# Ledger of designs, part 6: VHH binders against q93235

Target 1, 248 residues: q93235
Amino acid sequence: IFMKTLDPKVPRFYGKGTIIGVNPGVGYQPWLKERPDSTLIKYNLRDQKSYKAYLEQMKTYLTKYDSNATETRECGAGDSNDDLEKNPDALPCRFDLSVFDKGCSEKSDFGYKSGKPCVIISLNRLIGWRPTDYQENSVPEEVKDRYKAGSIAINCRGATNVDQEHIGKVTYMPSNGIDGRYYPYVFTKGYQQPIAMVKFDTIPRNKLVIVECRAYALNIEHDISSRLGMVYFEVMVEDKPVEEKKEL
Key: E = the ipSAE of ESMFold2; O = the ipSAE of OpenDDE; V2 = 0.75 times the mean of E and O plus 0.25 times the DockQ between their complexes.

## First folded at step 1 (VHH)

Design p02 (framework vhh_podentamig1; at its last look DockQ between E and O 0.29; V2 from the best seeds 0.00; counts 0 for: pae E 6.3 > 2, unsure alone 64.0 < 65, grease 28.6 > 24.2, SAP .73 > .668)
Fold by OpenDDE, look of step 2:
Structure p02 (fold): chain B 248 residues (1-248), chain A 119 residues (1-119)
Amino acid sequence: as target 1 above (248 residues)
Amino acid sequence: EVQLVESGGGLVQPGRSLTLSCAASGSIFSIYAYGWYRQAPGKQRELVAAIYSGSTLYADSVKGRFTISRDNAKNSIYLQMNSLRPEDTALYYCAAEYSYWGDTELDYWGQGTQVTVSS
């Protein structure tokens, strides 16, 4: 459900009782602007034209990281966007896209050609917000094996039992989820949205799979009714002969 | 596409006040935040003030002197600048961040309005 109904003339309100609430929302890509009401990612493996729009959307989305790279700084180990709050002259951390090179980069058509589509997962920008770490013994079971303190773990499942049976193997890039170095968000030029990608490695052909992706940090609440801390989308990878448009 | 147009800049003496306006137009799905930036010659662009979800943010250098506000009816954002100082001299930009279902981008900028504070 695209928040198309929001007043574009005013800033989005967040807080208790609002759509966004006090927790960050979760977004995904590719989302096609020409289909704003559709959360379906559908394409045919045998038809490059069918997934071209998704590739273009992914490319367009990722172009922003190159476009404002000069307004960022390299953040090594121990560095983070915390500096933005401490130093008004500090540049935001440059996001490292190389973490997606294994199967989720443009070079690999983001996995679409191979039938292993990648989806970008992001969180809504809340000024001053940063993930709170779980205690070691309090990490949710579903992300326990991949969780790293300082990161936001992502976990995607089938929305229903049937979907869960069909979703197959899912790979997360990076495995730990969204890197926390890029938090907190500060309203500043050059800020680069941290993201993670989810790769569907063994998603079935010719079946619709409803996917639920959740973000995990101690200060992220999950609520199905309000879709807090989670996002839904559908994936259908078809493998069908391309009907030759009989040129009438 | 959203367009932002700044106005209200000019030459003023120290201690005086000036109000900048930013008129927003165009079609967007959602605006997440508005802000004023400034860039002095030879310096980096810096955030002056921002408004987001009913909250405000100010640079330390302008706290207590500048006020950001919004008029929804006029689709405008304002920056009231009081007690102006020579160091406030800069080109002031209006900026807007929009969101697509949680994914926000600071993509819209005005052309800027010049503020010069000089005796």
Scores: ipSAE 0.030, ipTM 0.483, lowest interface PAE 3.3, mean pLDDT 86
Fold by ESMFold2-Fast, scan of step 1:
Structure p02 (fold): chain B 248 residues (1-248), chain A 119 residues (1-119)
Amino acid sequence: as target 1 above (248 residues)
Amino acid sequence: EVQLVESGGGLVQPGRSLTLSCAASGSIFSIYAYGWYRQAPGKQRELVAAIYSGSTLYADSVKGRFTISRDNAKNSIYLQMNSLRPEDTALYYCAAEYSYWGDTELDYWGQGTQVTVSS
């Protein structure tokens, strides 16, 4: 059994004849198309060139939110995309990137230059899927203080005891995770997939940290062997002198 | 790159049936989901039906009348439309959605096929 070699694109568990139903996979950014088999985010704080590809990937990913106001609508906390099936004239909810202005915006280089890198977390698109709320007394302890009914909480930890000792403080944006107003996912031109970002505030220098992030809702099962409801990646923030190329 | 080509539209009387076909070509192994959308004159494009990993989704207005299906050997998606009504008159579009590792997704659309329910 080789859980570490599982590709999140391999077959996923699907509940049938149950209220829980289909279980989404979890994705992350920056994932580099030039290194598709790698989940390693590694850069040197002293070398801006070492993290340029990650910044460009983050910017490229976020261009999908550059949409016209006429193709989307503003949604309040009580809204959802349910209206898209009931009203053919309804528009999908607009996702506002300003929620990441606390150090995970393009203007802050997504925290990379300050050694506090941000990572995007999202759920794979499952047509018609929506999060199911935990009973108030059944919210998992690790997200209890950040869980909001109708939403998907995110929690990232070190994958091993050593990694957990080293991961340090993690900040979540939005703090309550992925808001349920953007669900259900509907197959429509104007749909904007909701995302969360996690910021690694105190990750140690010159140390590889293996990170496990999980998404939390009653109808999301966590399965390490299938990578359902969870994702792994590695972060290494180096603080090393830049080795200069010298002409001989 | 994916190309989608719709066919099977036409003029039909109320209460009759039509089957729309959508043929997919190109990098189809990366397609996660297929859907049928329609757009009537003066209205927004709306989801009619979708299929992904054996699961289906239908708009309330067509549930019980329309059936979406897939033929993997022919790389084709079908929409069986029964008990057609004048209000089903629209340009019907096939769409495909990619799913990628690291949550990169791309959407592809066909050119559309006209369905007119009249007389």
Scores: ipSAE 0.072, ipTM 0.440, lowest interface PAE 5.8, mean pLDDT 80
Fold by ESMFold2, look of step 2:
Structure p02 (fold): chain B 248 residues (1-248), chain A 119 residues (1-119)
Amino acid sequence: as target 1 above (248 residues)
Amino acid sequence: EVQLVESGGGLVQPGRSLTLSCAASGSIFSIYAYGWYRQAPGKQRELVAAIYSGSTLYADSVKGRFTISRDNAKNSIYLQMNSLRPEDTALYYCAAEYSYWGDTELDYWGQGTQVTVSS
């Protein structure tokens, strides 16, 4: 099992027709467009150049959240994007990046320079889809302590028992995951896709860790073969002298 | 970068049919979803139909009359519009959302094709 590699083809997202729409896929950042078949995040703590591409990708991805009062509106409890399909002048809910200021912002190099890399988790944009709440007694155990009705909880674990031993402490931002007020999704210029970040606080050095992250709502199905409701990526944080890589 | 070009619009009598086509080109290998939108003069832009991962979604006003389909070999999206009514008169837009394991691309829109149903 450990000697086998993942299918080199890009995982596909798919949905099943229902009265509420289809099942969303899960995505992550940073994903380097220059290496489209790779899900590996690998860098050396002692070589700032080794993680520069990941920082640039994070910065570029996040520029779409620069607030503009004429393109978005502030949304509180009970608000949603229900009116966007019926009213093209309606403004989508604004997504505020300030929740990430505690270690997953540009000031901290998104955790990369401290060996605590942050990864963005997002849902595919599915027209008309919105999360359905778990009942209090049916919340999956792995998210029960962080789950809030109206939200999509995120949980990341090691893909195998060995990876789970190595993944260490994980911090979720926001703790509840993705707030449902940003749904439903519609095609519109001002739409701001809601996201969460996961910070790997104690990931080991010089070890490859395969990570599986899942999104949780009653109407999100999970299937490992089709990657329904989940995403995989690998993290390798090295701590090696720079001169050793130049031995040739 | 993705380019979308609509075609197939025109003037048609009520009750007749039209097929709209949207040709996609550029970095299209990971486009997740395509949609058709329409906007009549003085009215709000509205979703007509969308297709993604083999699933479809339709506005209530067009259910049973319109069909969206996708030809991956030709990188093309079609909207079959049957039983056209004067209220279907609008500029029709094709739109696409690129998605991959990471979410890296912006939404893409075509220039539109005019459909006029003369009663």
Scores: ipSAE 0.048, ipTM 0.438, lowest interface PAE 6.3, mean pLDDT 79
ESMFold2 (binder alone), look of step 2: mean pLDDT 80; pTM 0.808

Design p03 (framework vhh_podentamig1; at its last look DockQ between E and O 0.12; V2 from the best seeds 0.00; counts 0 for: pae E 9.9 > 2, unsure alone 62.2 < 65, placed apart)
Fold by OpenDDE, look of step 2:
Structure p03 (fold): chain B 248 residues (1-248), chain A 119 residues (1-119)
Amino acid sequence: as target 1 above (248 residues)
Amino acid sequence: EVQLVESGGGLVQPGRSLTLSCAASGFTFSDYPYGWYRQAPGKQRELVAAITGGSTLYADSVKGRFTISRDNAKNSIYLQMNSLRPEDTALYYCARDIEYGSYWSEDYWGQGTQVTVSS
């Protein structure tokens, strides 16, 4: 059981003088606080109650972007949070949630109702950290078609060969991954953590799929044993009749 | 309203011990992991220790000297600091984390408590 080798309860630490070092960790949502030991996203397409908690978690997670929007600024092309390091009075860039409107927004129940669940991918906030771009000829093959300089590419696959056969088509929003304009992280009021979403478009029904998502930048190392630059979770979309609780 | 309030800081001599406390309110305490951060003058804020469901993590610089713990009944996090050094001088913050797999990305911060280690 792949889970035995990856104890999610014991993060590994790298780097001198810090817990994480210079490499960012990768996180995901929805993660239910009522099930802190579980990395499983499981619900039944025929039972709205079964995915309600996931929807609420997604909503709650995204509410923070609205709550501090007045403490941000609009950042157009060429703008970035670089100014935060130079100007203490600068406002952080407002994160654009509209990039998720194609199937991963609240309006679409984040894809859960349609059986195409979306998962949020994020990096932990390391003060001063920003992605380093690959050279054009050094972009990893698995993200080469989607990679854009200035962004952190995301790629998700099945953890095992069997999982890879089952995972199906995956869509990334944005396609280029996490927009780098929102870096570096600076401890300032109003900072909005950049994210990307992964949509599982053709994930099979009634099968458990172990998913591995990796983040790609030149300064992100990948190590399976330490889970550097990657995150694991499981997805199971059930399609089963809902057993009526016989009121005894 | 989510609140984190640090206490226990002060001036101590090298080699001495100090215990910091963080009182949390405004949310279900047991639902979240927590961490202690510190920021020295002219330096970046750094993670010192974290605790999740009983598991603990420590910066290399404090391993063997610092201990993070939690008391769910008191909605409190603690940082026991032993064998304090001048380089431990900083403003110490407690933080709540809401992200799984992100190595305790801070979400909410307290105002901090000052720790000064000097002869």
Scores: ipSAE 0.018, ipTM 0.358, lowest interface PAE 6.4, mean pLDDT 85
Fold by ESMFold2, look of step 2:
Structure p03 (fold): chain B 248 residues (1-248), chain A 119 residues (1-119)
Amino acid sequence: as target 1 above (248 residues)
Amino acid sequence: EVQLVESGGGLVQPGRSLTLSCAASGFTFSDYPYGWYRQAPGKQRELVAAITGGSTLYADSVKGRFTISRDNAKNSIYLQMNSLRPEDTALYYCARDIEYGSYWSEDYWGQGTQVTVSS
């Protein structure tokens, strides 16, 4: 691989077998295994059964963050996973779900029952990758007010002009995104992948909204054609009467 | 259906070379990082080498002797092992460790291929 276009601010075309540098993918939850080809989050606010599967997927996904004092450690300010690559006894930092307690936890059905669904945003695990900070004057405008050095900021927007009109207010948890202390990833049993959540506070009823979420760090590049550094999903919160029918 | 199949292991004399192969199927091969891992009897599984889009990583014990590579056209990952030593004797695994698409995937492992270095 020739190194002639490594300016991280210059968009590059990416494809199968043509990637220059290292670029993590972005994922989301809930994704339903029953509909593996679909990225649609669709439910009827008046029908609890219509969103039960999303709640179960969220709960199952989050069980990996159960307390584990023997395979993780508590990390405070200044701590990180930096020594995992060379120290076989090092423990990865524990990820604490309490940041989601204000509207994106099981207590609130992850926002689904109130029509304000929460979606988990994560970066695909990439061995040895860690976020690189933007230069102070180079932080992209859409995350500038929320960006914190050492973190990976998240921004979600409507994919089309119509979606941009409809997406409404989005709350980011944490507001500065994914903390970089949980990087680098090393293949170890105790590793806890850090996540953020986005809450769609004012998404309209009975309208499909196509959402594009992007992750922001200097060494995360965005390419629409290959979807590098971003993820797409659709949200439709219906508010319609539930049909009833007689048995034959 | 995601599958990883290792091959190329065997019995070899110290100082000789061996190439391991890992054939991948059921997904878009070039979108993922891969690693070779090994487990000797009575030892924990350890990373030997990993390859991502633009970088490679090696365990200190194999640096300079082993080379990981990938061939996107053949959906394959290779481990070239030169100057083999008896301590390289282990069961070698190919693995993928990333999320695919909108679903967070679990780690995927092959069945392993045995490498034995002895006189």
Scores: ipSAE 0.005, ipTM 0.281, lowest interface PAE 9.9, mean pLDDT 78
Fold by ESMFold2-Fast, scan of step 1:
Structure p03 (fold): chain B 248 residues (1-248), chain A 119 residues (1-119)
Amino acid sequence: as target 1 above (248 residues)
Amino acid sequence: EVQLVESGGGLVQPGRSLTLSCAASGFTFSDYPYGWYRQAPGKQRELVAAITGGSTLYADSVKGRFTISRDNAKNSIYLQMNSLRPEDTALYYCARDIEYGSYWSEDYWGQGTQVTVSS
């Protein structure tokens, strides 16, 4: 893992993994667009100002899920967005943020104050793309227990053996990953891109942990350099005294 | 203040040609992929053609008839439409869809330009 390779200077918006690709890129939030070269999430538990920008970025990103009931519909198990391509009366499935109410909602400051930060994981939108189920008994071991047919499993690990020792317990919301009912992506008014959140329940204090997250479906290849099917970022949760303002 | 403005639509007879233009402003044009979409009344909006920095993609219904191109110096993309058919009748939209790795922004769409193919 070479950290500089994980910090591109300026995003390029065309090439492999853009709107017409066949293999989705993976993104995470909070990523601060004012620091495009950085994949570091670093804050001090004792200093609320140190994580305010991350909370604002999360809130801003999630604004896209503010619902208009006339432009979306309730979707249960077995529903999908397949009809969006052919049925003019079809509405896209409404994405329900309440699935994150277990410590990854705005009400819980996305876990930052408690030292259990949450990170959004999403697949970059590709027109017409949908997940393909793994073949019989070919589900990768690292997601076998959380894989659900029709969905995209997410797995986050420490990028090196040392990082894996330090990353601690990770909770996935939803536990089975990103539900396939929100695919395929097509341009339509009210489309809501599905996301997952990963909560770092026991990440150690004052240690930099390099995290690698992968998305799993048969038609997702993993390629670091093209940001396809996987993403890297670093987390550092500090627990250090805040220097008191010096009185003049 | 990202803006995309389509032009060049109109009424045209079957078998004729038409060129649509999309002028972009308020951002660095050359950094983004662009697509042409169309929507006929009562139908879903569908991709017609897309262009990146070095590649193009076409819907099966228009392959061999339509050509998408870009001119970074003029901050514009074009759709050359040959051998037009009545089923090509639709409102045509220029679009920029920007999501790359962890970078995201709101989708930007023009207001559309009407193409009517009729005798």
Scores: ipSAE 0.312, ipTM 0.666, lowest interface PAE 2.6, mean pLDDT 83
ESMFold2 (binder alone), look of step 2: mean pLDDT 78; pTM 0.793

Design p04 (framework vhh_podentamig1; at its last look DockQ between E and O 0.19; V2 from the best seeds 0.00; counts 0 for: pae E 6.5 > 2, unsure alone 56.4 < 65, placed apart)
Fold by OpenDDE, look of step 2:
Structure p04 (fold): chain B 248 residues (1-248), chain A 120 residues (1-120)
Amino acid sequence: as target 1 above (248 residues)
Amino acid sequence: EVQLVESGGGLVQPGRSLTLSCAASGSIFSDYAYGWYRQAPGKQRELVAAIDYGSTLYADSVKGRFTISRDNAKNSIYLQMNSLRPEDTALYYCATEFYGDSYLPEYDYWGQGTQVTVSS
């Protein structure tokens, strides 16, 4: 007990036991900091400048994994961040970004240049939270073909019927979603947030598509009103001539 | 854009206490993780304390002496520093990560810093 003196500036303690919620939220990237209120991913295929900010955002986001790599350990197939709870000296598992090499890496401009944009899907952090597996017979139909125990399946669809008609083929990397080996979340210096990517392979040009992505685990609830367990964003891939700004 | 403004720094004698405050604006405060860093002259910036969803992390050098806390109602982060030592002298920075999905050594937003000087 170090607080022997009444300091009028003593703040309220926000510590362990605070109710933040038991259901994880879903986030996505790229989310541009300069447009925090916008959930629209819009760019022109014919204008590299139009998608540069998105690429930079993606790069910045992913570069963070390299920044703390020395504070992580390699985890094999049978290894997980469960060790963090068992051993306080254990290092968190290093996230493997190579799973995105097929079309959603920096080398491929995250699919933006080719008109197949990739979006990062993540869950917000809840201390000690880990996905609970579905029973084999209880896996939701929309992810049944891709679901793997120990993972968080992701499914993206059009928000409306029209959007669903337009969204086209979506590829998930990995196919089974977010790898659960990187759970539970533990507040440690080297923790790396596990993510998945969704690739819009056949998204139409010059049409706005409202996308709804849901995360699937037994302990993830979906609520449209509160947007629990899901995220909405809009994608518009334009294919239009670039108006040469007449250099005044 | 998130803005962070530190306050509460000053000159104190060894053994005394000081509370730093960081006011955050421009975002949903509760969704992000926050940290205090410090940089002494000629030294590298170092993590002092971090808070994320009720969990806290401290540098070994301050463990047991410093307490990081947050007040969501005030959109503020605090660093209660007890038993201050001369080696705690530094410019203290408040920082936040924007995405709220990882704990990384580099935060996305930084304050301008508040000077803490511990001297007899």
Scores: ipSAE 0.021, ipTM 0.356, lowest interface PAE 5.5, mean pLDDT 85
Fold by ESMFold2-Fast, scan of step 1:
Structure p04 (fold): chain B 248 residues (1-248), chain A 120 residues (1-120)
Amino acid sequence: as target 1 above (248 residues)
Amino acid sequence: EVQLVESGGGLVQPGRSLTLSCAASGSIFSDYAYGWYRQAPGKQRELVAAIDYGSTLYADSVKGRFTISRDNAKNSIYLQMNSLRPEDTALYYCATEFYGDSYLPEYDYWGQGTQVTVSS
């Protein structure tokens, strides 16, 4: 049973070989190319230049969801990518970015300017993988009110007791997590990877907060030591005078 | 970026086998999913097989006859084609898609193709 772990230069966790089958890895954005070894999202509210790179990375990442792509189709609640396995002419579901219009869009600077930064959470692709539903009475308590059958719920919390005291209120978009209509991935031309965004509404100023985000479905195993079904990153929103000293 | 080079095509009689190879260069090989596509003259290109870490996918027309595999140490993908039929005649392409959650957007890369002809 072999597991691929996070590459410290670039998040590349694929999470294969669990007791419940194969497990997709969990990743996040913004991850900066100029700091590939860092999982730290750190910026100063008083220095717009300190978060410009994060905004540019978010915009670049989201460019792949170009709505002009003719190799996708619009999907309603009853649709799925199941046909992609059987029908070579089937088109994958188009992912709609408008679900992020409430504070996690380019228009809102992804919440960075207001001190409510947004982070993209995604599952690394695994060919043929689909989320398996929890039984109604077995949905984990932390996602129970936001869990939707056929979907993958996301929950982010402080990694330690101290971080949990500081993380504050978190908003999830879409509220029910990553919709299962975008699964399975089967190496299809034009496939649009579904994502969720997490907005940190009340994260404190000048405090480093270590965040743990988990993805929830019956066939996603969580294991802290192997970082299965979860991802870690750090957030520090500073509110202090701009340093005059150049550090690089 | 990734550069893909296919090899191993040729002319074979029905019922014989061929192994196609795809050599990848230019980027971290293990961060990519790989697939084999084929296109017969005047026909649409179709997916034959795909592979990631431990999962494989096959078109119904080749399932049970073709096997896709990867060798991360050699940065190579293979397509073992058994019990070849005249309808398997096509130009075979190796393709890859970067799907890692990273600071880079997703990319698709294609090779130039290698011809497989199954004829008596």
Scores: ipSAE 0.214, ipTM 0.608, lowest interface PAE 4.4, mean pLDDT 81
Fold by ESMFold2, look of step 2:
Order: C-alpha cells, then structure tokens, then sequence
Structure p04 (fold): chain B 248 residues (1-248), chain A 120 residues (1-120)
C-alpha cells in the first residue's frame, strides 16, 4: 500500500532507495567550527592571517570533490541521478569544480585577498528530493534573468535596506545556480553534493553587510522563522592597519 | 560532530525478532534524519529504513516486518525487526545526515555497525 505521509508538493514513492521529503534548507561555507555560534565572515585585507582560516575551511570542504573519485561517474547533457532510485549499484554524478575557476578557486584564494570573497551555497540533502521547474511566467523576478529549467537558482540580497545598498554586485557561479542533474540524493556512497558560489565583487570596506541568500525552485518553500529555502550570514571586509605585537 | 553507536545485534533463528538501537551524541538529536542500512558480505550497502521529524520510510524487502522509531529523550533510534529471514543477515549500520539547520554544513555520519545473523 502506497501511503501519502509526505509534503504534498513533493511527489514521493516508498521502497528501496526511496525518499523522506521535507523542504530543503540552505547552507553556506565557510563556516568555522571554532566559532560554531557565529555566521560572521570577517577579515582584514591587510592581514593574511585574518582570512587564512576561511581559506583552509574552503579547501577542506572542497576536498570531497576529488576529481579521481572512483565512486562517481562523469555526467554529460541529459544525465542525472535518476537511476539511483532504481539501481543501488548506480554511481552518482561527479561534481566538477572547474565552473569556479573564474575567481572562486584556490588559485584566486577564493576572492579573499582581493576583497571579493566567495561563499559556497548548498542545499541540505533530502532523500529523493529533486527540483521542480517554475512555469516560464511564474519565475520569481529576483532570478528571472538567470533561471534555467532543471536548475535551482540562487539569489543573494542585503537583509535590510542598508545592507542592500552596501552588498553591491554579486556574481553567481554557475549563473543558473545548481544544476538538477545531481538530484536525487538517496544516501548514496560517493555522492557529491552540488553547490554554487556567490562572489561579492563590490562589497564595501569596514562595513558589516548582512546577507540573505535564497534558493529557487517551484518546490522550495521560503520560511524566515525556520530559514527553509534561505540562509543568512554576515560579511565584514576590513582594510585597516595591522597592529604589531609588543616585544618583551 | 555526531557519534553513533549501534547495539542489539546477534544470532537468532528465522521467524524471531530483534531490536537494534542507535545512540546518537555530540549534537542536537532532533536536527538530524536517521537511517538504518545493511550490508551482507560481498553485497552493496542498502537502505533499510529512515526516519526524520515525523516521517518514516522502508525498503520493500522489510515493509510490514520492520519498524523504525526514535526517542528524542534518549537520543536514540530503534529498528524493531520481526519475522526475521536468513536474507536479513547483514551488518546493520546507523547513519545520519544533518537536517533543518540551514546555515551549517551537512555531514555524513556512520556507525561501525552491529551484526545480525539469522540462521537455524
């Protein structure tokens, strides 16, 4: 017997490799384990030590996308993880980090040295969840110019009117957001969680900017109180003289 | 960081029952979804059952025989296995993923497993 115990906006089937569906939340990196209660990304452009921990967290997080992983497959146009629900031996699609080479890779220190920090945006993994497309005339205005069917668009804004005045130009990588071919997730060994990055190209110096990023697909509900479908973090890029330690 | 400790495995005769337990520690228990997986020798690991805040799901091979549950006061999840069959013989793992906290990174956590052997 099929039972409808799930959110009605997320179609589901029960059985081997099946889903437990709840609306996804959004996560970000870098988040420092040393400061677990903080969502603040703060550093001084003149002090490499002040952003080294963020770079190391980014590098460590991205290690899971080892390009030589034998537990994934290369996926081209038209491929997806759909077979994972029917075949437990199927391999998940490999996620290619090369899309971030335009200023959000290790070669560019993920933008931190230039005052254009990159932030990884991801969705919480849900068994069997996959994005549902907006109809062409129903795409939210915030993402209409970048939206592509089969994808999850990302948009970041300032959390208040002041933050919106300060956030400046944001570059989305990929511009369409997260490709749907990496869905569904079904607790698969070797799964490579798809991600996007946002680069803050013109964020001001010495000002705190509270950022709200949202993920967009027809079946992503946004709820400020539970932060479903969205994430908040703060960015403070300082440009101040480095204080010298006293010699004793 | 989440630590998972499975217990309750053993050798049982076909048709009998076992209850597996998975004790979770190191984080907020209610923010995670939990799954029971099993792996027979030489076979791929497979999902047996999963539970989140109020929903459950089961593999077809165990539906009607196994029941997953959770006890938030004890930070534990359970797998009640009834009408056991020889093909249920496997190493059973508890696993979790972070769920519901949208600003923290997701992690995969797996226990070391508890052996269930169903034989006469």
Amino acid sequence: as target 1 above (248 residues)
Amino acid sequence: EVQLVESGGGLVQPGRSLTLSCAASGSIFSDYAYGWYRQAPGKQRELVAAIDYGSTLYADSVKGRFTISRDNAKNSIYLQMNSLRPEDTALYYCATEFYGDSYLPEYDYWGQGTQVTVSS
Scores: ipSAE 0.043, ipTM 0.440, lowest interface PAE 6.5, mean pLDDT 79
ESMFold2 (binder alone), look of step 2: mean pLDDT 76; pTM 0.765

Design p05 (framework vhh_podentamig1)
Fold by ESMFold2-Fast, scan of step 1:
Structure p05 (fold): chain B 248 residues (1-248), chain A 120 residues (1-120)
Amino acid sequence: as target 1 above (248 residues)
Amino acid sequence: EVQLVESGGGLVQPGRSLTLSCAASGFTFDSYAYGWYRQAPGKQRELVAAISWGSTLYADSVKGRFTISRDNAKNSIYLQMNSLRPEDTALYYCAKDLYYSGSEYTEDYWGQGTQVTVSS
């Protein structure tokens, strides 16, 4: 009779045998709970009220990274959640938000006030899923200069030829995308989901731009109808006068 | 308010089958991935099966025996459990993953659970 040894700090089940065929969806922030079916990020640079809800949503989302240090650990490049199988005293890796301090932090209003809005990109949690590396000569052209083995590269483009002409310069933080040390996801209290931010540096004013973002690893399929490996959203940064009432 | 309501549990003999159902209300069902979890007394909560758009994942102990499915028209997910073993005895509950919020495993998004007991 063969029995699995149960460790209270480590899940009984791991998905190492499920490497093939499991592919996470891609999520983004900010989305507004008042409009859950809307993928539109629209605001007026001259009206702080028009983007306040997006800033509050971003702040709320990021509060989960304020976790007590005792529930997480510092992880080096060679570490991963696989250590939890060997060491029952191990904790999940701590995610450091300071990588976003170049214009995508709360102190920068996540770029919204300056017309360079930032968007959070994340992968949905699937137990046992981890990125598999591209071979060096097989890295897709659009992420080749920013791909790092062990990580998930992110690329955002205009969804149509017209959108691609309008999207302008896009900056990625971290530049190499989502680090694989935070994978596989393990059902553990204190787990911190890794994220990337995408900053739209030169998006045009008063123009709707439809954006398509894709996550890249050998085992990520891109299929929008199945909500796998890619996501769409729209951005409209308006620059128009706020109406003033001249008389009461 | 978000609600997930599990049903279909019960007492069965080894080798029998059960189908668990999870009905969802209070949110847009088709925007999320879903999972079936179980917890036996004295053990940690563990993932049994998960389903997203076009992809499924199973714990090694249930592969070939359990099948997860979803019905978006009925806002429901199902767990078909075949060849049940005493080791499958646990409280089973469903949970959702919020594609756009990252708060998917908060207590408010877990169902009440349905008890499965496999014994002779």
Scores: ipSAE 0.006, ipTM 0.264, lowest interface PAE 9.6, mean pLDDT 77

